VHH binders against tRNA dimethylallyltransferase (miaA). Designs and how they scored, part 31

Target 1, 307 residues: tRNA dimethylallyltransferase (miaA), of Elusimicrobium minutum (b2kdr9)
Amino acid sequence: MTIIIAGPTAGGKTDLALNLAKLIGGEVVSVDSRQVYKYLTVGTAKPEGEYKNGVYNVDGVNYHLVDFLDLDKTYNTGSFTADASNTAYNINKKGKTAIFAGGTGMYMQSYFGGMDVLPKADQALRAQLADIADKEGKQSLHKMLSEADPESAALIPSGNLHRVMRALEIFKLTGKKASELRTNGFADISQNNFMVYIEWDKEELNKRIEIRTQGMFGGMLKETQDMLAKGYTRNSPGLRSLGYAEVIDFIEGKKTKPEALERIVILTRQYAKRQRTWFARYKNMYKADGSALNAEQILAEYAAWKK
Below, E stands for the ipSAE of ESMFold2; O stands for the ipSAE of OpenDDE; V2 stands for 0.75 times the mean of E and O plus 0.25 times the DockQ between their complexes.

## First folded at step 9 (VHH; framework vhh_7z1x_3)

Design t3 (from s1 with H35F; at its last look DockQ between E and O 0.02; V2 from the best seeds 0.00; counts 0 for: pae O 10.6 > 2, placed apart)
Fold by ESMFold2, look of step 9:
Structure t3 (fold): chain B 307 residues (1-307), chain A 121 residues (1-121)
Amino acid sequence: as target 1 above (307 residues)
Amino acid sequence: QVQLVETGGGLVQPGGSLRLSCTASGFTFSRYWMFWVRQAPGKGLEWLSGINKGGSSTYYADSVKGRFTISRDNAKNTLYLQMNSLQPDDTAVYFCAKVRAYSGYDLFDYWGQGTQVTVSS
């Protein structure tokens, strides 16, 4: 029970996701590499919300994977895949639909497409597996692998303890076989998932980006000043989010306000173009007219798609 | 279905005042931030002012700060822009816009048709 909403920046994904969630009693999962960061609300387009019982809530809708990560931390496809899996499971366990909404195509591809996502080594788990091999023999560990991932077991000799342990580790950490995760190909996630893409005329979208950037600047400036006062820097991962470097340049006198604004507009338009290029690779999306978004129509399309 | 209707435009002398209204329908007005923007002949869009959901926070472009005042009446679903000390370069079509937050990447913007303001002798 999953709906995917994709589209360019400034395209209305958040409002559509919230409207759909309200209509069907669903919850939203943000697919955005920058909205994960605390404190950065205006410049990351994070919808205004409040925490209710430990979950960020926007207008009565639980909105997941936003506003939880310190600015000094990194976030990547592996982190997203793990967090999205746990979040979607919990939403579906309640009988609710998970509405994935965002523009970070690589995150969507990683989670929905089954791209090769190999976790870092887990030393505690490796120690446990090594103890089993020491006490019960390498053949016992290989037998465990043959039950969990028979394709890998066929390719990995029982005497190659390191590879046997690695394949078991991957299975226990991800819930997926190492053989499934070794695929580096691109899967068209729209073939097996209901996916909405919000289309915009390029000129109309560029106009929206321009006015949005002008409206954002005051709030971005305040946020940036507050974060610098807390000891974060231009090198903090969260402050590398689009637009914040330009605001810092303004604060430091390296750019005037018009220069910073113009640069942010250019970068945002380039980002929107990269998003359009990425999502054009998915061939089975329901394409929605951004100028006339209709959540009830999209819900009807979802119902038809399920049949 | 979402509708924003701007009124109150017209001809005014330099130094004069004008109050614009924007009446909203088709959505829950009190849950959204609102903007005023304008477009002068031959120029791009210029953001002028923004106001949060409850009306307690207001924001202004440098070009209008001190001269323009944004306000809202959530009971009447109406947004206002009080414009004082008008000059010829304030001549433009003025639009109100519905936004989700002060700003953001995923704004679901809806613009009215606009109202003409002309400042001339």
Scores: ipSAE 0.011, ipTM 0.515, lowest interface PAE 9.4, mean pLDDT 84
Fold by OpenDDE, look of step 9:
Structure t3 (fold): chain B 307 residues (1-307), chain A 121 residues (1-121)
Amino acid sequence: as target 1 above (307 residues)
Amino acid sequence: QVQLVETGGGLVQPGGSLRLSCTASGFTFSRYWMFWVRQAPGKGLEWLSGINKGGSSTYYADSVKGRFTISRDNAKNTLYLQMNSLQPDDTAVYFCAKVRAYSGYDLFDYWGQGTQVTVSS
């Protein structure tokens, strides 16, 4: 049994997932690209918990794919898909329900939509490609892509260096075209899975984000300071998570606290908007009112869905 | 017990220079990010500069960038702030500060008594 809980940041996904897990004896699989990082808890809105016997535990619920990655490491859709597969397998083997909860749309799509596991990023290769772009220009890389994968080249503007490089990376590492790996059709994962979307009024969510950010700042500050003290930098992948750059700017005296807070709020709202847009593509989601979330109601809807 | 002692403050004319020192004790100085902050009369705390544990990275507020230089000597457990081209609006009590544990309000948990810097003609 699998249940998907999606929604915007600050939407209450984590609490709903936990409550649901407690009701049905489930375990939660986090679908969040930032909560994977160790020590970053407040800024990523990772639920407070602790590792117990090798598993992160939140109030008695096993919560998977959180707090395990070093800040200097990168994590991608392919990594998630692989880990999620293993995790789900183990949960199911125990006869428990896997509750996928998170707001990272690409991760959700990759796992449930059957995207081919993409190769992990190769830093050496990326460095090489970056050098080519620097020396020969972005057009040179785009030309390389056009030769290797014309379809991807047609879809990716030469100015989007990141996408160009990724497509080239895939081709060079796997021998497969990124365009071939892209299922020409967006698979609506809500057709075959019970998928809950936590819906908020836009203004209400924006207010919630503001309040949340104010409350989180102290914790983020502490986390950032601790990580900097350990030798991590603003360039560490984990600290590239939303909000931490602003906190660092504050620490460095480049921004005042109000300025940092304002910026974080803006970025968070923008992210929430992107999430909303992404998940709007799924047409068969159960829309749950964020202001009145109830795990029992979700179970009732699931029962109805199965009929 | 953590102790921070700031020295080097004084009265200077506009355009003058001062070098502040902060002597740290009671903790492993070399493991911590250190900061200089100041407080002018009637104003809140202002962050000025930070330095990482090894001293390889330094950061400055826009208000002091190009004029102030932070440095540290871990062997001596000492933090420094070289202040050049001082202006009247630089008049304040200057503090060195250590990074704090979790707090929603403060950036640091320890600071010294501060040293007064007065810039006046």
Scores: ipSAE 0.009, ipTM 0.236, lowest interface PAE 10.6, mean pLDDT 89
ESMFold2 (binder alone), look of step 9: mean pLDDT 82; pTM 0.823

Design t4 (from s1 with A101V; at its last look DockQ between E and O 0.02; V2 from the best seeds 0.00; counts 0 for: pae O 9.8 > 2, placed apart)
Fold by ESMFold2, look of step 9:
Structure t4 (fold): chain B 307 residues (1-307), chain A 121 residues (1-121)
Amino acid sequence: as target 1 above (307 residues)
Amino acid sequence: QVQLVETGGGLVQPGGSLRLSCTASGFTFSRYWMHWVRQAPGKGLEWLSGINKGGSSTYYADSVKGRFTISRDNAKNTLYLQMNSLQPDDTAVYFCAKVRVYSGYDLFDYWGQGTQVTVSS
């Protein structure tokens, strides 16, 4: 009940994911290390949405793992794996397909490459752990984790109940630390998962990145100015997102606007290249033409793949 | 089936004004941000202006800010660019551009055929 959409930045992953979700009644899980941050919408190309019943919703589709993290917090593969596991469980429990869409290959590898060694969610155990948190506080649950899996406890904040509970769940079900199970080597996740890779002619994508960057600069500037006014700095993890350091250089007079734009374009093209290199390691992806994405065709390929 | 048709180009004197129109079909116009870009002779594409779905937020490149005004009429599926105080270096082919759904700065995926604007004595 899972579809994975991968591709380069600026490549159309969001559009395809939303169209697929609408066709099959699915929900999207963002696989993006920067869209997790609140406030940074334009520069991360976060889809515009509204909160409905506490869930970020984009044109009628629940869109998960976006817009929830403060700019002062770090986010890593361990964080993503725990959050993705919980999110996918809840989507699939509703009988819906989880559509993972993004370009952060390390996150995809961490979650999907570890899937066969991690147990399924156990609702009764989660209820027991939630009851402990209700009666004794979240800090008690984190201390339990510190005793069971100290490496995970060092990485997971005590206030992040979902991640604390997932790590404890894994330990109680397997007798092994979640941190220990996640250290396995590279696996070709396309072997056991339906993956779509959005292909682009390199020169065509580069031209589109350049125009996109010109258009987004004003919005990035506004966002950056607002966050600096709130007391965030260039060292805040969220403001280390691609492009924001260059906008800060412009604000501080270290770069002219053309210099900042040129640098952002270069960095974005380099990131797109690293994404292409990463995803080339997966050998069984369905390759879709980025200039002519067709959600109905991809859905038909998914149906055939399931048989 | 997406179509964007630009009109309103032509020859104008320096300091003159011109209003470009872009008629859209083949998609739900009101759900998308729309943009204007141009290409001067021998140059690459230059982004000029963008407007959100409802028309309440507009953005401009420094080169045109204060001289150009973007607007839209969602009932007529039409995007506009009012260009004032035109200078010779505004000479270019002007394109309207659609981005993909759900984000104002997602992938720019469709351009019109363009309309020529020439600013010359």
Scores: ipSAE 0.237, ipTM 0.684, lowest interface PAE 5.1, mean pLDDT 86
Fold by OpenDDE, look of step 9:
Structure t4 (fold): chain B 307 residues (1-307), chain A 121 residues (1-121)
Amino acid sequence: as target 1 above (307 residues)
Amino acid sequence: QVQLVETGGGLVQPGGSLRLSCTASGFTFSRYWMHWVRQAPGKGLEWLSGINKGGSSTYYADSVKGRFTISRDNAKNTLYLQMNSLQPDDTAVYFCAKVRVYSGYDLFDYWGQGTQVTVSS
């Protein structure tokens, strides 16, 4: 059994997921591109927990795909999809329910929408393709793509080197055309999965974000200081997470605290908006009122959904 | 075991200069930010300066900005603090610290025994 809980940042996904897990004996799989990083807890809104026997545990609930990645490492959709697959397998093997909870739309789509068929990025190949582009021009790569996958070439402008290279990469690694693998159609994962979306009034959410950010700043500051003290920098992928750059600017005297807070609030609101827009594409979600979340209600809706 | 040993302290007249050194052992020195803190008689710990792992970024408290310079030699596992234009108010025990301290926030893991700096006419 799989349940998906989606929603904007500061929306209460984590709490709902945890409560649900406690009720049904489930485990949570985090669908968040930033919570994967070690030590960054407050800024990423990662639930407080600890590793027990190799698994991150939050209030007695196994919480997967959080707090495991070094700040100098990168994590992408492919990485998530692979890890999520393994995690889900293990959860199911134990006879437990996997509760996917998070706000990273691309990750959610990749795992449930079938993008897992795409090969992992090959850095060596990308380097080679990049060299070709540098030496022969972007048009040369586009021509290569047109020969290998005309449909992709027609859809991807030659100036979008990243997409051109990715399409070529897929073809070279798998022998399959990206155009064949990418069903031009957005797969609505809510059709075949019970998907809950935590909905908030826009203004209420914005207020919540503001209050949350004010409360988080101290913790973020501490976290940032700790990481900087360990030798990480503002360029570390983990510290590129939302809000940490502003905290670093504050530490360096480039921003005042009020300036940093204001910027973080703006960025967070923008992110929430992007999330809302992304998830609005799914047409069969159960919309739960963020101001009145109830795990029992969710279970009831799930039962109705399965009928 | 992490060890930090401060040296270079002493008695100096107002307007004088001192250079403090801190020798680090028991950890990979080059991977960590290092800091200087001090404690004056009857006062709490005061953060003075920090330096990033590579030495390219330095930070200073307002109280010492323009007068103190932090530096490091990773090959020697040594942290330095050049103190110029010393004033009586600079009298304190100075500590080298492997700390998570910025702008006076008290996040520190390790510090040495300290070296006494006395500024007096």
Scores: ipSAE 0.008, ipTM 0.233, lowest interface PAE 9.8, mean pLDDT 89
ESMFold2 (binder alone), look of step 9: mean pLDDT 82; pTM 0.835

Design t5 (from s7 with V99I; at its last look DockQ between E and O 0.01; V2 from the best seeds 0.00; counts 0 for: pae E 16.9 > 2, grease 24.6 > 24.2, placed apart)
Fold by OpenDDE, look of step 9:
Structure t5 (fold): chain B 307 residues (1-307), chain A 121 residues (1-121)
Amino acid sequence: as target 1 above (307 residues)
Amino acid sequence: QVQLVETGGGLVQPGGSLRLSCTASGFTFSRYWMHWVRQAPGKGLEWLSGINKGGSSTYYADSVKGRFTISRDNAKNTLYLQMNSLQPDDTAVYFCAKIRAYSGYDMFDYWGQGTQVTVSS
């Protein structure tokens, strides 16, 4: 059993996920590209918890894929998909429900939309294809693609080597055409999964973001100072998370506190908007009112959905 | 149903003190960070102070740091704000606010009706 909880940043996903997990004996898998980083808690709105026996635990619930990555390490969609797969497998093996909760749309899409369709990247094969491109030219690879998957070749310019290679990779590894797997370019994961979206009024959310940011700044400042003291820099991938650059600017005297706050608010609102836009593409989500979230209600909706 | 009821507001002279209380019901109080915010006439909401679940960590806005003290009694489901050295610009409606998530820095989901604090000579 899998339940997806999506929504804007700080929209109540964590609380809902935790409450749901407690009701049904589930574990939470975080779908957040920033909460993966160690020590960054305030700025990423990571739920308060602790590692216990190798697993991050929040109020008695195992909360996966948070607080494990060094700030100097990068994390991407591929990394998430792999980790999520392993995590989900382990959760299911225990007979527990995996609750995916987060606002990183690309991560969500990759895991739920790609599970049945796309092979993992084969570095050896890519190297071979790259060599062909280097020796014989990009047109040679495109020709190969045209022979294997004419539809993909028609859509992918020969100059886009990455896409050409990926399409060829898919064909060579699976025997299936990338064009056949790309049904209309975007798989609506809400069709086959129970997906909840936490909806907020735009103006209300914007106001709440402002006051939230005011409250967060002190904690972010402390976190940032601590990380800088440890030798991390503004270029560390973890500190590229939303808001930390502004905090660093403040520390360095490049911005005043009010300026930093204002910028963080703007960035956060923009991010929330992007999230809303992304998730709006999913047509079969249950829309839950952010101001009145209830885990029992979600379960009732799930029961109805399964019928 | 979640309820937050603020009390303790009133009229006070500059330099005076007030202690606000917020009584919580309808949720497990000890599981949530709690905050104080205020709204002055013609101004937006202003965050003032936050306290973690167990009360071991407290945070303050620069505007009230050193003057206000936040505390909580989980056994009584009550949040407190001790306000000292009050100034006229502290005049506002004061609200206690509950954090939605099991974290200290998420969105607020509930606040009370507020209590009026007026600082005037």
Scores: ipSAE 0.440, ipTM 0.778, lowest interface PAE 1.4, mean pLDDT 90
Fold by ESMFold2, look of step 9:
Structure t5 (fold): chain B 307 residues (1-307), chain A 121 residues (1-121)
Amino acid sequence: as target 1 above (307 residues)
Amino acid sequence: QVQLVETGGGLVQPGGSLRLSCTASGFTFSRYWMHWVRQAPGKGLEWLSGINKGGSSTYYADSVKGRFTISRDNAKNTLYLQMNSLQPDDTAVYFCAKIRAYSGYDMFDYWGQGTQVTVSS
């Protein structure tokens, strides 16, 4: 009981997802690497909402995986896949449809296609394992691997310290075998999932991006000033989100307002182009006309697709 | 009797530097990797850095890379941590540690008393 809404920035994904959720009593799961950050609402195009019973709520719809991560933290495909799995389970347990809406194609691929979600390297753990290998020998680490993840141990030579340590690292960080977490290459997620892609004429989308950027600048400025006052900097991962570096340049006098706006528009159009390129890899998407979105038509297509 | 004694902590202004020392006794210091960890007020332990037996390989947590430098002097049984560009969030008790040979739960053994580092204006 899953619907996937994909599309370019400024393309109407949020409105469509909310309309679908209202029609069927569903809940939305955001697929956006930037909307996860607290406080950054306008510049990330996070839908305006309020917390109700501990859940972010937008016009009566529970909206998940937004507004929870501190600006000094990073977020990646592994984090998304874990969070999305738990969220989708809870939504489906209630008998509701989970509506995944966003433009971060790699996150969608990771969750729906089984793309590699292995944890990032942990230098503390690597140092500990290297210490053990130096003291006890590479064969001792391979013995540890044989006990933790015998499939990986069968494939990895005992003399290949790097691969042995990586497999042990995965097990110690996740409690799961590396052999269980790996997947085969790219899968076309539109083959097994109902997926809607919102199409736009290129020039019309470019105009929508310009209009939206003009309208959001004041809010981005206020958000950025507030976060700088709290001690965050241009190096904070959340403030590296598209547009915020340009607003910081404006605040510091390195750019005028027109210069900052022009740069944000350029970067946003480039991002929209990368989104189009990514999603073109999926061959069975239902392509919806962005200028004429119809949630009831899309639900009819979903019903037909399920059969 | 294994003993680790940390010294060199203190109060420093933001941007300042400190050098921590850890003197070891009761074991053959040169046979072991040595590590630095810290515990900030109200937080859990954070591993910072490790150095191999001979001092030729060093490892750092992302939070301290480029600012902290671990070193050792095996003739003096002493481990060092040079801490530069200190900021208020570096405020913590700092411990040196020797790794346990085998561990299912806790991989670090033999904590000293620690040395307090406080970074404030």
Scores: ipSAE 0.000, ipTM 0.302, lowest interface PAE 16.9, mean pLDDT 83
ESMFold2 (binder alone), look of step 9: mean pLDDT 83; pTM 0.835

Design t6 (from s1 with Y105F; at its last fold request DockQ between E and O 0.62; V2 from the best seeds 0.00; counts 0 for: pae E 3.0 > 2)
Fold by ESMFold2, look of step 9:
Structure t6 (fold): chain B 307 residues (1-307), chain A 121 residues (1-121)
Amino acid sequence: as target 1 above (307 residues)
Amino acid sequence: QVQLVETGGGLVQPGGSLRLSCTASGFTFSRYWMHWVRQAPGKGLEWLSGINKGGSSTYYADSVKGRFTISRDNAKNTLYLQMNSLQPDDTAVYFCAKVRAYSGFDLFDYWGQGTQVTVSS
C-alpha cells in the first residue's frame, strides 16, 4: 500500500502528501537528501513539526526520514534504501499506506527499482576490519573479499579500503554478496507503482523559486551562523546542502548579499531542472497540475489504478 | 476558488504611510502562512514579509524592516501591511500571497491581483 509523489523543489509535494495522509490515515516517508539533517530547517524547507514518541509529526501526520542526521554524517542511496524499507514495512504492518514524497530521483530509483535492502553500517565490525587492515595490510582484506564475493573483488581495487570493507560488511551481516544486491540499470518505476508527478510551467516555477529564496535567506543565515559557532564547517556534509556554501561565502565576505542570493536562485533553478529531467524518464506517472493540486482527485486516481 | 483581494493602495507623498488589507476566501485562512510581495515597474517580484498561521512570528526583508509591519486577523480572514516612511522606490504593485506548504516558504502558489502604491511628490 504505497503512493509515490514526485516533483520539483518548491512544487507542493509536502502539501499534497500531508493532505493525502490525512484523508486515508497514511504516513509520509520523505525522499529528500537534505531534510534528513538536524538543525537545517529553513534552508531545506523542512515541514514544521514536533517529535511525538520519537517520530517527527507534522500536523498530526507521522513524517519519516526527516530531521535525524547530524551534520557531520553522510547519507546516500544505500542508507535511504535500508531506512525506507524498514519504515515502509512498519507503516504497512499497521495497515496504513506509506506515502513517499520527495524530489530526490536517485533515492526513488534505488528503492523502487528493485534494489535489495542493504544493512546499516556496523561500527564494531568496521573497526574489526580496519584493525585487520592495519595489522595485516589492505591486501589481506581484499583476499577475504575475493573468497566471499569474487565478483565484487574483481571490480574493487585492493587499495580502496572503504569499498572493500563495505562489501565485506554486507556479506558478514547478511550472508549475501554485495554484487547480488546491486541494481543493474534504470527501471521505469512508474510501470508497477502508483506515482504522481507534480507538473509546473518552468517559468512559473522559476519565479516561485526566486521569491522563496528571498524569503528564506534570513533564516538560512541564522542557521549557518549558529552551526559555524558550534564548530561545523563548510566541509561538514550537512552544510554542503544547496545554498549553504553561498551563505558561508556571504558570512566570510567573499560575496555580497545580492551576489549570494543570485547564486542560490540559479543553483535552485538548476536543481529543479535536473529533477524535471530525471522524472521525465518515467513514462506512466499520473501528471498533476501543480497550480491546482487536489488530494481527493489524486486519491480517486489511486483507487482506479489499483483495479 | 482561492481569492485574495488587496485594497488600500494609492498615491502618497514621500515619508507618508499606507495600510494595505488583503481579504481571503476559498480556503481556511488560519491554516496557512501569508506573505506580502511587490513588483516595481520593469522589475521582478520582491518578497517583503511573511507571517505564520497564528501571527506570533513575523519576517521582513531588509529593505522594509523597521518601516513595514505585517499582521493578520484570522477571525476576519484578513492580512494587513502597515507601511510607514514610504519612499519613491517603494512604488510598486503590492500582492498578498498564499503558501500551501507547512514550512511557510515552500510554495507561493497563489497571489491576488494586487493594489498599486505610488510614492511621488
Scores: ipSAE 0.511, ipTM 0.826, lowest interface PAE 2.5, mean pLDDT 88
Fold by OpenDDE, look of step 9:
Structure t6 (fold): chain B 307 residues (1-307), chain A 121 residues (1-121)
Amino acid sequence: as target 1 above (307 residues)
Amino acid sequence: QVQLVETGGGLVQPGGSLRLSCTASGFTFSRYWMHWVRQAPGKGLEWLSGINKGGSSTYYADSVKGRFTISRDNAKNTLYLQMNSLQPDDTAVYFCAKVRAYSGFDLFDYWGQGTQVTVSS
């Protein structure tokens, strides 16, 4: 069983996810590109918790894919997809429900969209294809791809063996062209998954972001100072998270506190807007009122959805 | 039903002190960060102070740092704001606010009715 909770930053998705997890015996998988970083808690709105026995725990609930990555490391959609796959597998293996909660649209799309559309990797098939490449050359595989899926072949250089093999793999396993899958447009993951979107009035959210940012600044400042003291820089991937550049500018005397706050508010509002726009593409989401979230209601909606 | 009720406001002279209380009901108080905000006449909302779930971490705006102290009693479902060295510019309606999520600095989902604080000679 999988439940998806999406929404704007600080929209209440964490609370809802945790409440759901407690009700149904679930664990939460964070879908947030910034909460993965260690030590950055306030600026990323990471839920208060602690690592226990190798798992981040929030109020008795295992909360995955948060607070594990060094600030100098990069994390991308591919990384998330891989980690999420492993995490979900482990959660399910325990007989528990995986609750995906977050606002990073690309991550959500990659994981759920890929699962619905693309076959799993076939190691045996890959080995066979690799063998062909070794014996007959990379161009031979590319030729195979050109015969099976000319459009993909045109887009994938013969030297990119991984992509060539993947495209061939898709074709051989499904009979469908990778190019067709790409051209079929944006896969609506809400069609086959129960997906909740936490909705806020735009103006209300904007006002709330402002007051939130006022509160966050002191904590962000401390976090930033601590990280800088540890040797991290403004170029560290973790500190490229929203708002930290402005805090650094303040520390360096390039911006006043009011200037930094104003900029962070603007950036946060813009991000929220982008999130709203992204998730609006999904047509079958249950729209939950952010001001009146109820886990029991969500479960009722899930039950109705499953019928 | 979530309820937040602020009390303790009133008229005080400059340099005086007040202690505000916020009594919470309808939710598990100890699971959420709580904050104080205020709104002065003709001004927008101003964040003042926040406190984590257990009360071990507190945060303050520059405007009140050193003068105000936030605390909580989870057994009594009550949030406090001790205000010392009050100034005329502290005149405002004071609100306690509940954080929506299990994070410290998140959107507020519930506010009290507010309590009026007036600092005047």
Scores: ipSAE 0.591, ipTM 0.831, lowest interface PAE 0.9, mean pLDDT 91
ESMFold2 (binder alone), look of step 9: mean pLDDT 85; pTM 0.863
ESMFold2, fold request of step 11: ipSAE 0.299, 0.403, 0.294; ipTM 0.727, 0.779, 0.726
ESMFold2 (binder alone), fold request of step 11: mean pLDDT 85, 85, 85; pTM 0.869, 0.869, 0.870
OpenDDE, fold request of step 11: ipSAE 0.383, 0.309, 0.313; ipTM 0.735, 0.699, 0.713

